# VHH binders against q84jc2: the designs that were tried, part 138

Target 1, 232 residues: q84jc2
Amino acid sequence: MSKMRNLVEEKFLEFYESWVIQLELYLHQLLIAHNNNTMSETELRHLISKLTTHHKAYYTAKWAAIREDVLAFFGSVWLNPLENACSWLTGWKPSMVFRMVDRLRKSRVVLVEAQVKKLEELRVKTKFDEQKIEREMERYQVAMADRKMVELARLGCHVGGESVMVVEAAVRGLSMGLEKMVKAADCVRLKTLKGILDILTPPQCVEFLAAAATFQVQLRRWGNRRHYVTHS
Short names: E, the ipSAE of ESMFold2; O, the ipSAE of OpenDDE; V2, 0.75 times the mean of E and O plus 0.25 times the DockQ between their complexes.

## First folded at step 8 (VHH)

Design pa6 (framework vhh_8fcz_2; at its last look DockQ between E and O 0.03; V2 from the best seeds 0.00; counts 0 for: pae E 14.2 > 2, placed apart)
Fold by ESMFold2, look of step 8:
Structure pa6 (fold): chain B 232 residues (1-232), chain A 125 residues (1-125)
Amino acid sequence: as target 1 above (232 residues)
Amino acid sequence: QVQLVESGGGLVQPGGSLRLSCAASGFTFSNYYMNWVRQPPGKGLEWVSGINSDSGYTTYADSVEGRFTIIRDNDKKMVYLQMTSLKTEDTAVYYCARSPDELYALFEEGYMDVEGQGTQVTVSS
């Protein structure tokens, strides 16, 4: 029923709570910038840089943590059940971000033909990358299940004190493969985000980042209302 | 040098079928994902389908799923695209392309390389 927390989970939970609070503060700045026509392109680029730096800080902390315990990111204690249910390989699904771009186009964001073409090219590449990662994950899971089954069958034929070592080796092999897959998924996320921000103008980037932050904050609030998230 | 030679295109009526072929040389074919991409008239490249190195996994764009089948033959160094229930929207030049098998190379330059001239598929009444 209840899940024990290890040191990695406790430290990342503390980090994540602070990180989300700061994201909410940046959202406020994004909304002000959206409604304020006195900001120069340089000022907008500085705000956009703050957001990208904030997201990079998340991945810096995450990649350090997954090196120690990648399994902590599958069903994370710092996320409510709704947030966890929406995760694709420990985070947001890269192709979902294009739904936000589509909604912005419907809500008065003017995209010129050159931007639309580049966004469609990026969408195709992103979907391809996602499918490639999903297939590699499936291949890895099957291969690791086969290795575990062979090792367990071998131990079943011979009784001995080495079963803990074999189980630990199998778990370590799974963890290393999952770390590789999580990093690949995060790379798709980062390339997709960078690609969108490179295509959009600074005012459009502010609108997009505000929409993305709003979605993340709302998903957390909605999940907390329905499921009463706890930290332990 | 890497070579990918597409063939099998042609004119076909809506609802018809066609089989595209891609002959590969100049690389270790069995170590690469193979893909079909297409370029409709006046538009950019669109990914159509992909197949991993051992044929254990195939993927399709939503617009072609259920109608197209990707097949590879590592012994002959060939990849095929079996197309059925063709629509006018499928009109395009079709290219085959390789992509790296390694996950760390997923984002390096040269991803989804298009090397050939392609083969024209035209679907019209």
Scores: ipSAE 0.000, ipTM 0.162, lowest interface PAE 14.2, mean pLDDT 77
Fold by OpenDDE, look of step 8:
Structure pa6 (fold): chain B 232 residues (1-232), chain A 125 residues (1-125)
Amino acid sequence: as target 1 above (232 residues)
Amino acid sequence: QVQLVESGGGLVQPGGSLRLSCAASGFTFSNYYMNWVRQPPGKGLEWVSGINSDSGYTTYADSVEGRFTIIRDNDKKMVYLQMTSLKTEDTAVYYCARSPDELYALFEEGYMDVEGQGTQVTVSS
């Protein structure tokens, strides 16, 4: 049976599908830029700016949606099972992008020593931040089994409209902590991304963004083929 | 008319503490994220800290995390920045700025609405 989607899920699904389409268009431009070493620095910076703006738009939309229903993102219906399996607290794991950076280093991209040092510092910081969030999440998950959950369980045993309303209110209260965790994770993602882009040259940024976009798009394609997922 | 008025700056020794205040008026306070930004001598504006006026969620630049604390008072429409363990590199003019979302500071420094005159913070031995 198909899972019933709530309004937040439906709206975000629509948004995400559109967002991914636009990402694919940007990916095409990134690949062209990557393969064309005649583009000016100004042009490259403009392209990078488009991508960063695009990503900002995603998180703006996400945070708006999370405010309404953060739980929708802990079972993201707009993602296929493969994408979901690769998700860390409702998104990509921040430390994962450093593998893409490593790939750049192994390619034709030459990083100067200063860049390498800064990237390693950022990697360490990112990992520490991830661990901190994971510990907080674990603590929150354990804390969920408190009196609120007990009350929720107790109320859930009763049939009636009033009981349902009370249960829903309790769930909303419990969701506030999750919202904080998700936002914290997103901040680490954004800081990591910004950090990388600040360290790399414009050509390197284009290559990195192309790799990141490729990964995201291909992951979705692979997952869709495997599970025959069609959202619209 | 939107107004943001910063105060509380001054001269302090390294390791010292200082508390900045921002008085906001002319807009619905709870509809915005409130931020502190600073401009060091000879440098551009950099984001320091932000707070969701509604939820109270706070964020900090890595350079100040653990040392600075941002606080808001919705009733008084005030934002505060408690600074501790101040360093010479914290020397700057500090501004209060509003933003429509928390992501502004992370991607684009150019969207900061700095309307106040700022308050000078000087950390020197």
Scores: ipSAE 0.010, ipTM 0.308, lowest interface PAE 8.5, mean pLDDT 86
ESMFold2 (binder alone), look of step 8: mean pLDDT 81; pTM 0.843

Design pa7 (framework vhh_8fcz_2; at its last look DockQ between E and O 0.84; V2 from the best seeds 0.00; counts 0 for: pae E 3.9 > 2)
Fold by ESMFold2, look of step 8:
Structure pa7 (fold): chain B 232 residues (1-232), chain A 125 residues (1-125)
Amino acid sequence: as target 1 above (232 residues)
Amino acid sequence: QVQLVESGGGLVQPGGSLRLSCAASGFTFSNYWMNWVRQPPGKGLEWVSGINSDSSYTTYADSVEGRFTIIRDNDKKMVYLQMTSLKTEDTAVYYCARSPDELYALFEEGYMDVEGQGTQVTVSS
């Protein structure tokens, strides 16, 4: 039973596998748009819209799933161990996306002064929101740990159905708090993504989205590749 | 029928404080991202602040960040805007508005459902 996937995990595994395949197809389109430079600005905006819609679909499915089982997103069965190890509150860390922007600025993307200023303002706001969530999560974890210590002391007094109910209540309380924090983290992720796409021009957005999709696809491939390593 | 009723406005001096409230009815309040928007004299609507359905995330226009706080109470179906350090530039009719869904609020700008008459905030002298 402990090895069985529940319905939420099975459904999201199926969804995520399909979602990543579609992301790879969009990455191919982004790379074509980057390399050939034959697309009009209207066509670029359409491609960018496809990517943002694809990301919105991910969060739509995720938020439905976390209402049923938020714990599935901590150590997810649809991610390899490398992907899971790189997660911050069930996803990419918002402040780290600016590393991709910085790399693009150093190598190929020229930003005007107004864009640079807006990106730095967004970076600061993103880090502030991120730190606020981290502090809230820490306070929540301390409160839950203290409540569990009270429950453990009470379990030493009696055993039975009441002990099960106390454990179930503690798990329910933890799950509710985690759901709230995961949604808050996702809101920061989405606001940061939209903020970057609003500041960048359509060609620059294609560059950024291609870099982000490449990282996600490669992280999955790298983690899967190490599957059958043996040592004597 | 969707109903949003704003109250709590008034005349205050610069540096003063006000607390606006918005009573909601006619829809499942806890399913919607809620916003405050304002209309300064002779100008169009401008967005002020937003709060997601479970209060886990709040966001503010740069002009009010640090001075205004948005709060919601899903049990009472209420949204509040606590305003401090008010400036003459904050003079406007304030409306509360809902967004179509939580993801819409994060990715879409422009259209919001402004249903009420608003509440006048005047910061003068």
Scores: ipSAE 0.297, ipTM 0.690, lowest interface PAE 3.9, mean pLDDT 83
Fold by OpenDDE, look of step 8:
Structure pa7 (fold): chain B 232 residues (1-232), chain A 125 residues (1-125)
Amino acid sequence: as target 1 above (232 residues)
Amino acid sequence: QVQLVESGGGLVQPGGSLRLSCAASGFTFSNYWMNWVRQPPGKGLEWVSGINSDSSYTTYADSVEGRFTIIRDNDKKMVYLQMTSLKTEDTAVYYCARSPDELYALFEEGYMDVEGQGTQVTVSS
């Protein structure tokens, strides 16, 4: 049974499917660049720029969509259950990417001491920012049982046209805090990503981005296979 | 006719506090990521702090983290920088600057256009 989707869900689903397809294409390029040491630094930087632009496009679309309906992203019908299970406030958990960085260190990638130090500092900062967001989320969740929620619950006892309008207004009010939290989380994600890319050399960036893209694509594939999801 | 007018600078002793203000006009203020940047004597522009459009996220340079606080008021079209525990190395002309878009500060490196005249902050004993 397919869940009924609202307009925001439908539009973003379409966008996301296209976005993932493009990500896979970029992944292919990243892997080629990683496996072949023939690309110049300029070429690598251009490839990195394409990826960063691609990610920027995602969040541009996302933030436009959450202004319309942030709640759609807490269901995320465009994601399979596995992807959703791994989601932290409607996206990847920022601190997760440091696992990928650790993987680089264990591979052929040699990080100089200065890089290691900077990465550790960034990791600590990222964790701190995550905790701030989580505390805010907890505060919001507790505060949900405020007068607005009570009013919503009270109005929910009556089915009528006027009541529906009032309920919708109440829901919009309740969604405002969520939107802010989501945007904050996204900012932490993007800041973390930029931080990593600023610390790494172009070849290292390519390897990191390849690992990140691989993880995202494979997670989707694994989840789709497990739950027999046809859309990719 | 974008205008950013900084104020609040002055002379302060090390360890002191100062609050800068920036009045914005000529653009949809609430749509922009706002920043403070500074130019120390004989040095280039340095990014100091940023705040997103709805104040849900703030970020700071490592050199000012824990000491400075950026705040904005979209109704008044104002952005503020509360500076505490000031150091001599904080001496600079401070500018308010908007990012080209909401995500610019998160993706792009420290380039930022200065549109205002700035306000001088001098930290000296």
Scores: ipSAE 0.575, ipTM 0.828, lowest interface PAE 0.9, mean pLDDT 89
ESMFold2 (binder alone), look of step 8: mean pLDDT 83; pTM 0.860

Design pa8 (framework vhh_8fcz_2; at its last look DockQ between E and O 0.03; V2 from the best seeds 0.00; counts 0 for: pae O 14.7 > 2, placed apart)
Fold by ESMFold2, look of step 8:
Structure pa8 (fold): chain B 232 residues (1-232), chain A 125 residues (1-125)
Amino acid sequence: as target 1 above (232 residues)
Amino acid sequence: QVQLVESGGGLVQPGGSLRLSCAASGFTFSNYYMNWVRQPPGKGLEWVSGITSDSSYTEYADSVEGRFTIIRDNDKKMVYLQMTSLKTEDTAVYYCARSPDELQALFEEGYMDVEGQGTQVTVSS
């Protein structure tokens, strides 16, 4: 682990803490809007837009950070291809948000047949995009199965003149490939979020965003540990 | 100074294939989300497809999903649209376009600040 990698991680964590605090403030606004039957559709859409803008800000900061050092978003244990197997690249699997939608459907939220059909189509699309990323991760792991290349990447240090150049090229290749896959996963997350918000009515969007923000705030309280409680 | 130049249009029969090309100049091509849009005869602009700066993610309008493929080559500063299974409904002037902000483009498909001159695609029996 280098000081640059530690610095990138520390800067992003500082951003993230501020970002979650602001998310909690937006959650408060969502809960107020949920109980305010006098808000117009335009006013609700404006609040929804604030939340989508906040999520875009997260990815703006994240993508800037992964350009500096994508490996900072993986623990040292994740540098080995075998240890990286089955990892969902730096976040929640995009399709898991549909479990939250299903929970809302079983409670107070009533969806019409057209919305249910569109949500199912979106879920299938999200799942196919996830599967494409999983195949790319597997292909990348196979390409890195060469023990020498993996060993050089794990060392992450200078050992000699031409050996330094080979190590630097291997690390750059690894980082660029991982950066691309992380961005692909984030794009699927963003498109899934937008797709859900386009299908739901503004009051339903407020319900969904409140549930999602509540979950994210509680994840902070439990920490960003490697083991999360999942909902099915 | 920013320029996008489309080429590769023409007349094809239904079920045929065609590949459009777009040459970019005057900007740092590898930093931008790139789009294809089209204007059918007598109608407004319709977004067709988009691709992230590093090709990490591609997206398509429902009407062309599965039939069209967007590709970019950052070394040559080129964007391509590979069209297959063409229908008469695909008849249009096709433009390539850049989006000023990659994350914004992902939320507002077809959000663009520069378009090329266009290339005509005509699909008819």
Scores: ipSAE 0.510, ipTM 0.800, lowest interface PAE 2.1, mean pLDDT 79
Fold by OpenDDE, look of step 8:
Structure pa8 (fold): chain B 232 residues (1-232), chain A 125 residues (1-125)
Amino acid sequence: as target 1 above (232 residues)
Amino acid sequence: QVQLVESGGGLVQPGGSLRLSCAASGFTFSNYYMNWVRQPPGKGLEWVSGITSDSSYTEYADSVEGRFTIIRDNDKKMVYLQMTSLKTEDTAVYYCARSPDELQALFEEGYMDVEGQGTQVTVSS
């Protein structure tokens, strides 16, 4: 049996497919810019701006969607199992990007000492923010075993339209906490990205963004090879 | 005004131990991350260690991992760096700092707080 998808899942799946296609196009541009030392600083900044705008668009769409159904993002049907397995609170784990920064440091990219220190500080802060969110999530998960869940369980045993309505209302209430957690996580992601881009020079930003986009695209490709996903 | 005063430095033999202290004032200490950085002779500043406001997380440079321990006391507004198995390459002036901006300020001449003069650590046989 095909997995039943709700309207939010279907709409976001369509959005995400289009968004990934555009990301691949931008990746191509980033790679060209990285390999061709002929682009001016202005041109590089423009390219960086396009990428940042693209990412902002994703979160704008995501936040609109989670207002409707945050649960759709816990088991994102638009992602393959590998992508899902690598997800942290419905997205990439913020501290992961510092692995990419480390790669830059080991490459031909020369980071000045001031940059290195700022990046290290940002990494510490990012990890703290992740842990804070995780603790809050744990608290929420424990709190789910409260009177609301008991009531939900009791109501779930009854058959009838009125009971279903009450159960749905309860589920919506319980979802508010999850939405808060997801938004908090996304804020950490955005702050981390902004922080990194503010520290790096335009050429370094291009290389970093290329690495990030490559990882995302390749993860999807690898996952699809292992687990064929049909989105029709 | 923000003040960070380092102390505890000195001369020690390789393999020895030393405990640095940083006294903080002029800000809500418990709300800020704290870091240790160092400047070896003739070199730039190097990040050493960081600790979150609630001590829930600590981080170390690869060069000091397993040898140094960062600790803080929010009641006393103190941050500490316990150094063990010291090496000659650990020789440096050690500073404490709150944020990336403050770290940057340490790189710029004239922006260093008069009170934040650092503490000298010399490891020599």
Scores: ipSAE 0.000, ipTM 0.204, lowest interface PAE 14.7, mean pLDDT 85
ESMFold2 (binder alone), look of step 8: mean pLDDT 86; pTM 0.878

Design pa9 (framework vhh_8fcz_2; at its last look DockQ between E and O 0.01; V2 from the best seeds 0.00; counts 0 for: pae O 9.5 > 2, grease 24.4 > 24.2, placed apart)
Fold by OpenDDE, look of step 8:
Structure pa9 (fold): chain B 232 residues (1-232), chain A 125 residues (1-125)
Amino acid sequence: as target 1 above (232 residues)
Amino acid sequence: QVQLVESGGGLVQPGGSLRLSCAASGFTFSNYYMNWVRQPPGKGLEWVSGITSDSGYTNYADSVEGRFTIIRDNDKKMVYLQMTSLKTEDTAVYYCARSPDDLYALFEEGYMDVEGQGTQVTVSS
């Protein structure tokens, strides 16, 4: 059975497919830059700026969409099951990117002690922020079950168009809290990304971004092959 | 005619508290991410804190995390910064600044445009 998609899902699906295509193009440029030691710092910074702008565009679109229907992102029909399985509060888990940083440390990239220290501090902070959000999410979910879900259940016992409208209004109310949680999570993601990029040199940033983009693109490809899902 | 008018600054001893206010006008306040930035003597602008348009999320620089609290009132078009446990290094002119969206400040902390006159905060024993 095919899942029915609402307007928000359809629009974001279209957006995301285009966004991923552009990401793949940027990935290609990142890989070229990574393998080409002749690129100037200015050129590298320009490429980094393109990627950061691209990511900003994603979250701008996302936040616009979640204002309309945050619940769409808890299903994320634009993602395959593998991508969804790896999602934390509608996106990548912020602390995950430090594995990519670790990979840099084990590669040809030489991090100075000051960078290592700052990265570790950022890692710790990111983990604390994640935990804080998780606790708030749990609290919110429990609160929903205590009052709002009971109300929805009660309202759902009645048959009629008016009852349906009341239930929908209640669901929208519940969604507001979820929207706040999603925004909080996204802010941790963006703050973590910015933190890493601020610590790394331009060449290191390019390598990191290449690794991140590669992971995202490959995860999608692997998931699509596994589940025979065609996107774009 | 966008206007941001900061107030509430003053002289305070280390460990003290101060509450800054920013009155906004000339734009749709509820559509903007609002920030506090500061300029220490002889230094450039430093991002301090931000708050989403709906107050759903607040963000702070590491240097002020746990000590400062940003609050906004969309009905009054006001932004506040409650400062506690003030340190000498908090001495600066504080400005209120708007971002075009809720994400801008996360990437462009060092590139905020100052539109107000600012309010002086001096922390000294």
Scores: ipSAE 0.007, ipTM 0.296, lowest interface PAE 9.5, mean pLDDT 86
Fold by ESMFold2, look of step 8:
Structure pa9 (fold): chain B 232 residues (1-232), chain A 125 residues (1-125)
Amino acid sequence: as target 1 above (232 residues)
Amino acid sequence: QVQLVESGGGLVQPGGSLRLSCAASGFTFSNYYMNWVRQPPGKGLEWVSGITSDSGYTNYADSVEGRFTIIRDNDKKMVYLQMTSLKTEDTAVYYCARSPDDLYALFEEGYMDVEGQGTQVTVSS
């Protein structure tokens, strides 16, 4: 059965396609800097600023879109099935980022004791905030499981008009709660990203951003190559 | 098997223009993003510009933005770099490079596909 796309989904699909392609172009700048380490610190800081600006643009567009339809971001049409399977509350899981930092410490970067201490403090704060959101998410799991049925009810698939009104009111209530939870999760993501970049030196920031962008872009490439069935 | 052949370099005065070409063979050209990278005298590789497989997006290093233009022709399996307003700091050997599907290999080992001889661009008064 074909899935109907609404205006929010169609607009964000177009935005996301261009956004991730631009991320991949920035990734090549990161990888050259990472592989040969020739760039000046001024150029590294400018590259880091381009990446942070690109991420801020994503959240600006996302927050405008969730105001109109937060449900579009649960099982998103702009993500392939592999990307959707790796999503946590409409995005990357904040605590997973510290696994990237740990991997880099084993093979590529040396951190001084002060940096290690600050990163562990940030990791603990991030995990605490993440767990709080996960507890709150338990109340909304039924809404995500019934999304298709609720959308069909909004199209009038139920024969009783009073039943449609009750379901639509429930969807509005859940949507408002979900919007607040998505924004809270995005705030944890932004605080975690900014916290890591503030602790690391510019060369270390480039290595971190390169690893993160590599994961995101490669996940998209792998999922698209596998020809996953969408909307099934 | 994979072959990237750069050409079009030369000696030019500051403010001048050049067009570099890269002929690709031995792989499915239209499946890859293409890049220009350069090696200034005594330094390692610097990324210059990149273009998506369908030419939908281009990007440039800050030092060349507004002065260089990357274009590709998938039918001819060519990528070009149009350079204008050249500066002495643009002096380098320029290489063509593709971006593979396996970005972890690129992350760990660098641009493994930079195998051409490059083309020398020298900007001097």
Scores: ipSAE 0.225, ipTM 0.604, lowest interface PAE 4.1, mean pLDDT 81
ESMFold2 (binder alone), look of step 8: mean pLDDT 83; pTM 0.856

Design xb1 (framework vhh_6qgx_2; at its last look DockQ between E and O 0.75; V2 from the best seeds 0.00; counts 0 for: pae O 4.2 > 2)
Fold by ESMFold2, look of step 8:
Structure xb1 (fold): chain B 232 residues (1-232), chain A 126 residues (1-126)
Amino acid sequence: as target 1 above (232 residues)
Amino acid sequence: QVQLVESGGGLVQAGGSLRLSCAASGRTFSTYAMAWFRRAPGKEREFVAAISGSGDYTFYTDSVKGRFTISRDHAKNTVSLQMNSLRPEDTAVYYCAAPEGFSWYDMTSESGYDYWGQGTRVTVSA
């Protein structure tokens, strides 16, 4: 049988392609705002709000889709292999965003002592929450493997309806646990993003959001284009 | 000039306890995470524990969880490591570490720390 997408994958692929196109349009606005120092603070905050709303819309759609099929988000058909390889629990790794903040601080962003203190506190909190999720995921994977080992041992000598129900229960248990972990990870992502935007000034937020969107767009473009490179 | 000075090491029998202390001078580190690392004979230096600037968040390597407790005292500019239920594999030189400033490096990574003490030896006998 051919590689087939289920209904959830088909719907989310269509959503994601549209969502990324809109992100690219917002990126152009961010770059204009960054390079054109004539925008008011109110105009900058409006643009930042558009980006925040756009990201929230992504998670709204994602969480609806995860309720139907969380496994679609592990090795997603709407992402290229490079994007999938860079995923941590179906998305960007929260702690890595602070590498971008630090690079901006060293090049462009002038941070006052109060901002540095708040960013350090947020970085540590983010890492702590990230590690808590990783530990819980490890425990869950061990528990699921043990459950599957018991069920596989029971099924090793059986063919029939009872064995199908046991397998279906194991898959359902895995899906429920994964959904919990993915939502927990997404909450850390959203809290980290909000925290950074609350600490930075509006011009700094525009620089940060432009850098983040650029990275995401470039990761997609590079991953898509690598198949067209001719080696010499 | 920044200095980190560890104390509290010594010889103890398995199951015993020790409390390590690290006194920082030359500046305060209240904003930043500080950490303990250790180097066992024949092994690379490894992360043991870290504590956030606020003291609200702590991190431990798996082998010491539940046995070691890191704490800090901002008034004294010190970080402590309470080591309970000691085992022979805890035998090592223990180092206190602190960063120069904001760092994106993981709190468990040596690369995240710029200042190091001379170390204090802990020996746990059978």
Scores: ipSAE 0.391, ipTM 0.760, lowest interface PAE 3.2, mean pLDDT 84
Fold by OpenDDE, look of step 8:
Structure xb1 (fold): chain B 232 residues (1-232), chain A 126 residues (1-126)
Amino acid sequence: as target 1 above (232 residues)
Amino acid sequence: QVQLVESGGGLVQAGGSLRLSCAASGRTFSTYAMAWFRRAPGKEREFVAAISGSGDYTFYTDSVKGRFTISRDHAKNTVSLQMNSLRPEDTAVYYCAAPEGFSWYDMTSESGYDYWGQGTRVTVSA
């Protein structure tokens, strides 16, 4: 039995496939810039700007989509099982990116003490914000179990025309809190990225973005090799 | 190499207060997070509280929230744990902890820290 997809899933799938292709192109540019070391600071800043704009475009599309159906992102059909398994509240876990920064530190990149201090503070802040969201999620889930799930259970299996409307209303109510939390998580992601890029020099930013893009692309490739995914 | 020395432990009655202190040496104090852990008799060491380098962010285990306060003094290179409303279940050896350089691990986990003090014993009587 084939998995049924709704319109939001189909549209976002198409968007995401295109978005990933563009990301791979940018990754290529980042790697060239990093390996050749021939680009000026202005050129590097321009490249960084393109990447940041690309990421902003993703969240713009995502937020438009979650307004229609946030639940689509809790079963993201555009991701393979490995990508999904690594997801935290419909995306990458913000604190994860500091592992990539750590790779910079262990490479040829030299971070000055002031940068290290700022990165440490940002790491702690990010963790703090993640925990707040997780606590809120727990509270929401408990509330759902106490009220909304009981309501849905009371509706039973006999769903006629009028009952369908009631169920849909209930599902919308259940989705409202999820949307809020997903947006909050995305804000933490964006703030974390911005914070890191503000601390790093342009060459360091390029290396960081290359590492991040590489991880994302490779995770997708690894997952696809393990699990055949048909998107069309 | 970082050296940590705890002080302030002792015997106190339930409902009482203690202030633990940890003196750090060997590196720039304000750069990295610091933490307190504790080990009760017959139990594993557990996270108690952590504070960021700047002191702007603090973390606590649930059982001590509202009762314990972690702080740091940059001028003295010290981290403190103010413990109020102490309970018998707070009885433990309390350890100060610090990471080696920049740490990427969860600061609420032992794995996030590389240097440890000798510990100071806190005993809360009923």
Scores: ipSAE 0.027, ipTM 0.456, lowest interface PAE 4.2, mean pLDDT 86
ESMFold2 (binder alone), look of step 8: mean pLDDT 84; pTM 0.866

